# Designs tried in a protein design chat: VH-VL binders against Nuclear transport factor 2 (nutf2). Part 6

Target 1, 127 residues: Nuclear transport factor 2 (nutf2), of Dictyostelium discoideum (Social amoeba) (q86hw7)
Amino acid sequence: MQSVDPQVVGVGKQFVEHYYGIFDSNRAGLTQIYQQQTTLTWEGKFLSGADAIVKHIVELPFQQTNRKINSIDCQQTYQPGIMITVTGTLIIDGEAKNQLKFVQVFNLASNNGSFLLINDFFRLVLD

## First folded at step 22 (VH-VL)

Design s01 (from p05 with heavy chain S103T)
Fold by ESMFold2, last read:
Structure s01 (fold): chain C 127 residues (1-127), chain A 120 residues (1-120), chain B 107 residues (1-107)
Amino acid sequence: as target 1 above (127 residues)
Amino acid sequence: EVQLVQSGAEVKKPGESLKISCKASGYRFTNYWINWVRQMPGKGLEWMGRIYPGDSDTNYAGKFKDQVTISADKSISTAYLQWSSLKASDTAMYYCARHYDETWAYFDYWGQGTLVTVSS
Amino acid sequence: DIQMTQSPSSLSASVGDRVTITCRASQDIRNYLNWYQQKPGKAPKLLIYYASYLQTGVPSRFSGSGSGTDFTFTISSLQPEDIATYYCQQYKNLPYTFGQGTKVEIK
């Protein structure tokens, strides 16, 4: 059967729900997720380390956000870990005219039976 | 500790209005779709429609469009199903259920159901 | 709308029997198919998603298979607590649609 391990899908989806739950409720709480070794590319801007990443995210010109998720794809990686791609709509301030299509990629590394966020890519999808 | 708690059973007469509720807890209400599902006595499950509380985006199954209104109040994490004029054929059990995304759109948590009885 | 047809509509089996329920979609739905269990007087409960993935906490005697238009749900060894109605549900397209249900009883 050509399919992804259900455990990989379960972990990946749980991570996505958790991440956006924090992002959309209180972005400063993302200190729980980002690590010293994590890198983020946000719309082409490269950031390294939890402090720089969380500072960038907290300072974004968004009052509040919601993530209306379309797709979540998960794959096991050789490092080992889980690569997650997410597409959806970033809803800013709860209004239809403030809706932006996006893609985000998370790379989780396996660490003693848990997973750590290592790489994060965020892009708006225009047109 | 995700929970969906629905309002209590209703006994109504034809022509009366009704609004039943589904209160969410244990998760971020505005990030999940809320679905409404009807089950007529002795019958199967029917999807009625859904709402995304984050922006109030709403979809209805064709047979229920213009027959009911689905809404949500973000401030109290509550979704609603309402009728402006009940019919005897609206007698049924009504469930709310959530899902997160379109790739894995399964209803992992359900409310306990609200029995609506419409009798003359 | 995508029509979902379950077979059989009801069945009666003994404890320990293998039970098989089929679900046919009126068009290709890939793997976008869930299975729910509804015990008498209770809300439905998700058992299987994406045709074959077992939900957390669901006993391994439950399984699902298939893709496209033909799907199978199996209880490998029927237990007394499995008395319920089982529903398939497609989510490939709106409106989401359920099969008509299969009522499983003990002989």
Scores: ipSAE 0.707, ipTM 0.910, lowest interface PAE 1.2, mean pLDDT 93
Fold by ESMFold2, fold request of step 23:
Structure s01 (fold): chain C 127 residues (1-127), chain A 120 residues (1-120), chain B 107 residues (1-107)
Amino acid sequence: as target 1 above (127 residues)
Amino acid sequence: EVQLVQSGAEVKKPGESLKISCKASGYRFTNYWINWVRQMPGKGLEWMGRIYPGDSDTNYAGKFKDQVTISADKSISTAYLQWSSLKASDTAMYYCARHYDETWAYFDYWGQGTLVTVSS
Amino acid sequence: DIQMTQSPSSLSASVGDRVTITCRASQDIRNYLNWYQQKPGKAPKLLIYYASYLQTGVPSRFSGSGSGTDFTFTISSLQPEDIATYYCQQYKNLPYTFGQGTKVEIK
């Protein structure tokens, strides 16, 4: 049967849980994840480098977020690394009416036994 | 160090109310579903329902809907299972367990269980 | 509701034996099936997810296979510490449902 390597799924899911754990508890802590070489496209706005990316994220106009995750899909890439696609609901400031569907794509590069985030795409999904 | 710590064993009489708890630690409580699972003496596992503490979204198995209430207090990272009027048939072990997403909806961490005994 | 039927309800085998447990779903659940182990007096423990993926730290003698409606859980060489009840669980649809369980004992 055709399937993704369980190790790839394990690493990808752990990254997603870790990323949103930090984002939703203390966004400034994302300096642990974003690197100098990382790029983020946030709703069409392109940002390069950890400083610019984290500044953008901490300045977003909401105080508290929660991530209600629907899907997590992971695949090994040829570069090598892991591509991760996430869909879910972003809940803003604990308000049921402030729920935004989103998709986010992470590209992790393999770095000799570790993984570094190199590309990040975030989009709201309009109903 | 993810932990789910449940409240202690309960011995109750029919007709009494009861609220048992599941306290989470070591992770962001509001980003994970909490599930409740019943195990009657000598029997298998039955999923009762779940709550997403981030927005209180709840789902119940049909046989438990209107029989119990699932709730959460996110300020103290605690989920609850509650009866307004216990029956002898509610005698069972009750577990809480978490899951993260719908693609990989497995219960990776479980509470230790709360034994509820309902007898005269 | 999707009904999950496990077979057998119980079995007794010798150390080193190959043990096979079957789980059948009342409708197509693709690969949305997990296997749990429950030792007496303990909470269940995840062994297999997505029908065939071994959870981290679970010994390689455990395996799962199947898709659609018919699933198999195998212990390639039964060990004394494998005495437990094993449950399949589907998550294709709410409500999540478990099989009735299979109690595994040593002769």
Scores: ipSAE 0.697, ipTM 0.905, lowest interface PAE 1.3, mean pLDDT 93
Fold by ESMFold2, last read:
Structure s01 (fold): chain C 127 residues (1-127), chain A 120 residues (1-120), chain B 107 residues (1-107)
Amino acid sequence: as target 1 above (127 residues)
Amino acid sequence: EVQLVQSGAEVKKPGESLKISCKASGYRFTNYWINWVRQMPGKGLEWMGRIYPGDSDTNYAGKFKDQVTISADKSISTAYLQWSSLKASDTAMYYCARHYDETWAYFDYWGQGTLVTVSS
Amino acid sequence: DIQMTQSPSSLSASVGDRVTITCRASQDIRNYLNWYQQKPGKAPKLLIYYASYLQTGVPSRFSGSGSGTDFTFTISSLQPEDIATYYCQQYKNLPYTFGQGTKVEIK
């Protein structure tokens, strides 16, 4: 039978809960997650390094957000690490009618018993 | 430390209204679904419905739709289950529980339960 | 609504015995099934999620298997502290539904 290691799922889900917990409460706090080596593609715009990435996210034209998560898929990688795909709804400024479907992909690299965010892809899904 | 703390036991008469609470702490309340689960005396668990406090999106099991109201107050991290007119058949233990997403929709934290007794 | 049928409704077994509980869904739920343990007077506790994944901190004597409509929960060697009622729960579709429960006792 084919299945993903439960520990990979546990780590990946914990990361997603932590990431959106910070994003939705205080985006500036994402400096604890993004590294100097991290790259982000945000709606086609490529950003490199924690300073550029966090500046971009803090400057987004949103006051408050909520992430209503649909799917979380996790797989281990040869790097080694964990690749995480997330789908859900971005709710902007507490408005039920301001809902944007999205997909986000995180690549975590294993580092001395912990995981570091290396790659991040964010896309709105038009449907 | 994640906790869901429910309001205390209630003894009520048929026809009375009631609102019981589930107060969350230790996590971002608006990012998680709160579910309500009924357990009638000596019986199994029944899912009643849920709310996403972030946008007040609610879903009810069909048998409970129009029988109860599920709501939340984001400012005090509290979810509610309420009846406008209790029946003797509402006597049960009521639990709240949270889940995060739809792929791994397991209830990892539960409240301690609120016993509601409705008798004439 | 997806109906979940557990069997048996109750059982008695000796310490050290292998205990098996089954859960059948009225339609295909893939692996979208959780198992909970409820001890008398307590809230339920998650043991198994996604049919077979063991929750953190749950002893390895607990396991789950199955996919589609037929699922099995196993306690490989029953311990005194395992006296409880066990519930399966599907989350493939709303409304979420539980099996009716299986009460496990020591004889």
Scores: ipSAE 0.705, ipTM 0.911, lowest interface PAE 1.3, mean pLDDT 93
Fold by OpenDDE, fold request of step 23:
Structure s01 (fold): chain C 127 residues (1-127), chain A 120 residues (1-120), chain B 107 residues (1-107)
Amino acid sequence: as target 1 above (127 residues)
Amino acid sequence: EVQLVQSGAEVKKPGESLKISCKASGYRFTNYWINWVRQMPGKGLEWMGRIYPGDSDTNYAGKFKDQVTISADKSISTAYLQWSSLKASDTAMYYCARHYDETWAYFDYWGQGTLVTVSS
Amino acid sequence: DIQMTQSPSSLSASVGDRVTITCRASQDIRNYLNWYQQKPGKAPKLLIYYASYLQTGVPSRFSGSGSGTDFTFTISSLQPEDIATYYCQQYKNLPYTFGQGTKVEIK
């Protein structure tokens, strides 16, 4: 018996694809994902609220990003929601030799038939 | 809407070179792998290789390594499959298909296929 | 390379019949198996991913089960529009490999 509902997996994967699609094309566009109640821990730095979060991301010192996603794991939360764990490789400024492993965790809360990003964790994984 | 649109049918002779294309739209091209799959007449599907357009990382099945070249032009969201010297045995339908990550590497969108006919 | 052995190569059944296709991997591929449907003259279409997850929009009469080396694809009630060749595909390791395919026809 499968432990995770395929619908949960589907929604989670779609969110990840959508999120990184925006991140890697227009970081400022992440305002459509981050909410005022969203919190992000980025490389240990705690940020709260869409404005602060998007500002931080936009001000990151790189121009282009691409992501090779290795894994996407999803679980349903106690309150109808989805926890997502993502691992992958971040390519910075189109430099194939400049690749960084990362882990990112998303906590989505169900909201009126949709999902809202509540918690976000991003950290580079150092070799 | 996600789409993969492949170039038209090709009729070639042995020894000729060929480059067919797969143009993607409706998604972030550089964030997905593009796979090439061969289907010989009346036969099954064969995975040939893949490319990650974001950094042009490429993997080939052993059978196709050094037999074809997979490339991509991210500026026009297009992946390519090419031969330097076609053989009659290269006659087949060729599909491109995308997948996102390694643990859920299903091909959710496919091109319509490009028929390549190689004969003297 | 991981070999995928699909069985049977072809079958003919009546509308409403239960159809079962098997796929065996030469080594443990966990649940990293997909099932595709290819209708004549068309590109393959994803039906099942990760062995048992039904792709969005796919009718519930299609299902998949199994893990490790032995997998099963099932059509609970065969419909006329299900005439096609079905393929399993592993993605546990590169190169990705497909089963030989199963041609499903209606009597």
Scores: ipSAE 0.868, ipTM 0.950, lowest interface PAE 0.6, mean pLDDT 95
Fold by OpenDDE, last read:
Structure s01 (fold): chain C 127 residues (1-127), chain A 120 residues (1-120), chain B 107 residues (1-107)
Amino acid sequence: as target 1 above (127 residues)
Amino acid sequence: EVQLVQSGAEVKKPGESLKISCKASGYRFTNYWINWVRQMPGKGLEWMGRIYPGDSDTNYAGKFKDQVTISADKSISTAYLQWSSLKASDTAMYYCARHYDETWAYFDYWGQGTLVTVSS
Amino acid sequence: DIQMTQSPSSLSASVGDRVTITCRASQDIRNYLNWYQQKPGKAPKLLIYYASYLQTGVPSRFSGSGSGTDFTFTISSLQPEDIATYYCQQYKNLPYTFGQGTKVEIK
């Protein structure tokens, strides 16, 4: 018997796909995901609130990006919610030579039949 | 909604070249792998290869390596499968299908298939 | 390459029957196995991924189990619309490989 509800996995994976779909197409659109109560640790830099977070992401020094995702793991949390770990490669300008490995962690809180992103961690993995 | 729409049926002769297409919509094309799967008449499914449009990374099954070419044009969200010289044995239905991450490579969306008939 | 062997190649059962299909991998593939349904004249459809996870929108009568080398696909109560060929697929290693398929018909 699986310990993780398939629905939890489905929701988590759907969130990841949606999140990176927005990130890689229109970073400013991430305002629809980040909330005022959301916190993000980006490469060790702590950011709090949708405004600060989206501003930081929009100001990142790259333009065209896409994510080659290696793995997505999901678990339900006690809050209740969903914890997601993602590993992958950030590709800049579609060039194989411009690739950066990363890990990202999302903590989603269940709220009235929907989910809110509460915690976000992003870290590059250097060779 | 996510869709993969493939080009129409092809009737060819041995020795002719062919390039069929798979146009994706409803999602970020460059963030997913596109797979090609062959199904010969009355037979099972055979994975041919895949491409990641984000960087054009491509993998082939040994059986199909150097027999076909998989490519993609991300500007129009389209993947391609092509032959330089068709053989009668290439007669089959060809499907494209997407998967997201490398570890969980389940093909959640498929094209409708392209029937390729090669005969003298 | 990892070989996937399905059994049986074909079966015929009555509406309401429990249908079981097995898939054996030539080596340990952990849980990296999918099950697809292909109805006549249609593209395959994902039913089960990671050996036992039911794809969204798929009826609960479909299920999968197993790990390592031996896997089972089950239809708890066969319905007329389930007439199709079913395939297992491993994705532990490249190249991805499919079982030879199991044709399911109704008596």
Scores: ipSAE 0.861, ipTM 0.950, lowest interface PAE 0.6, mean pLDDT 95

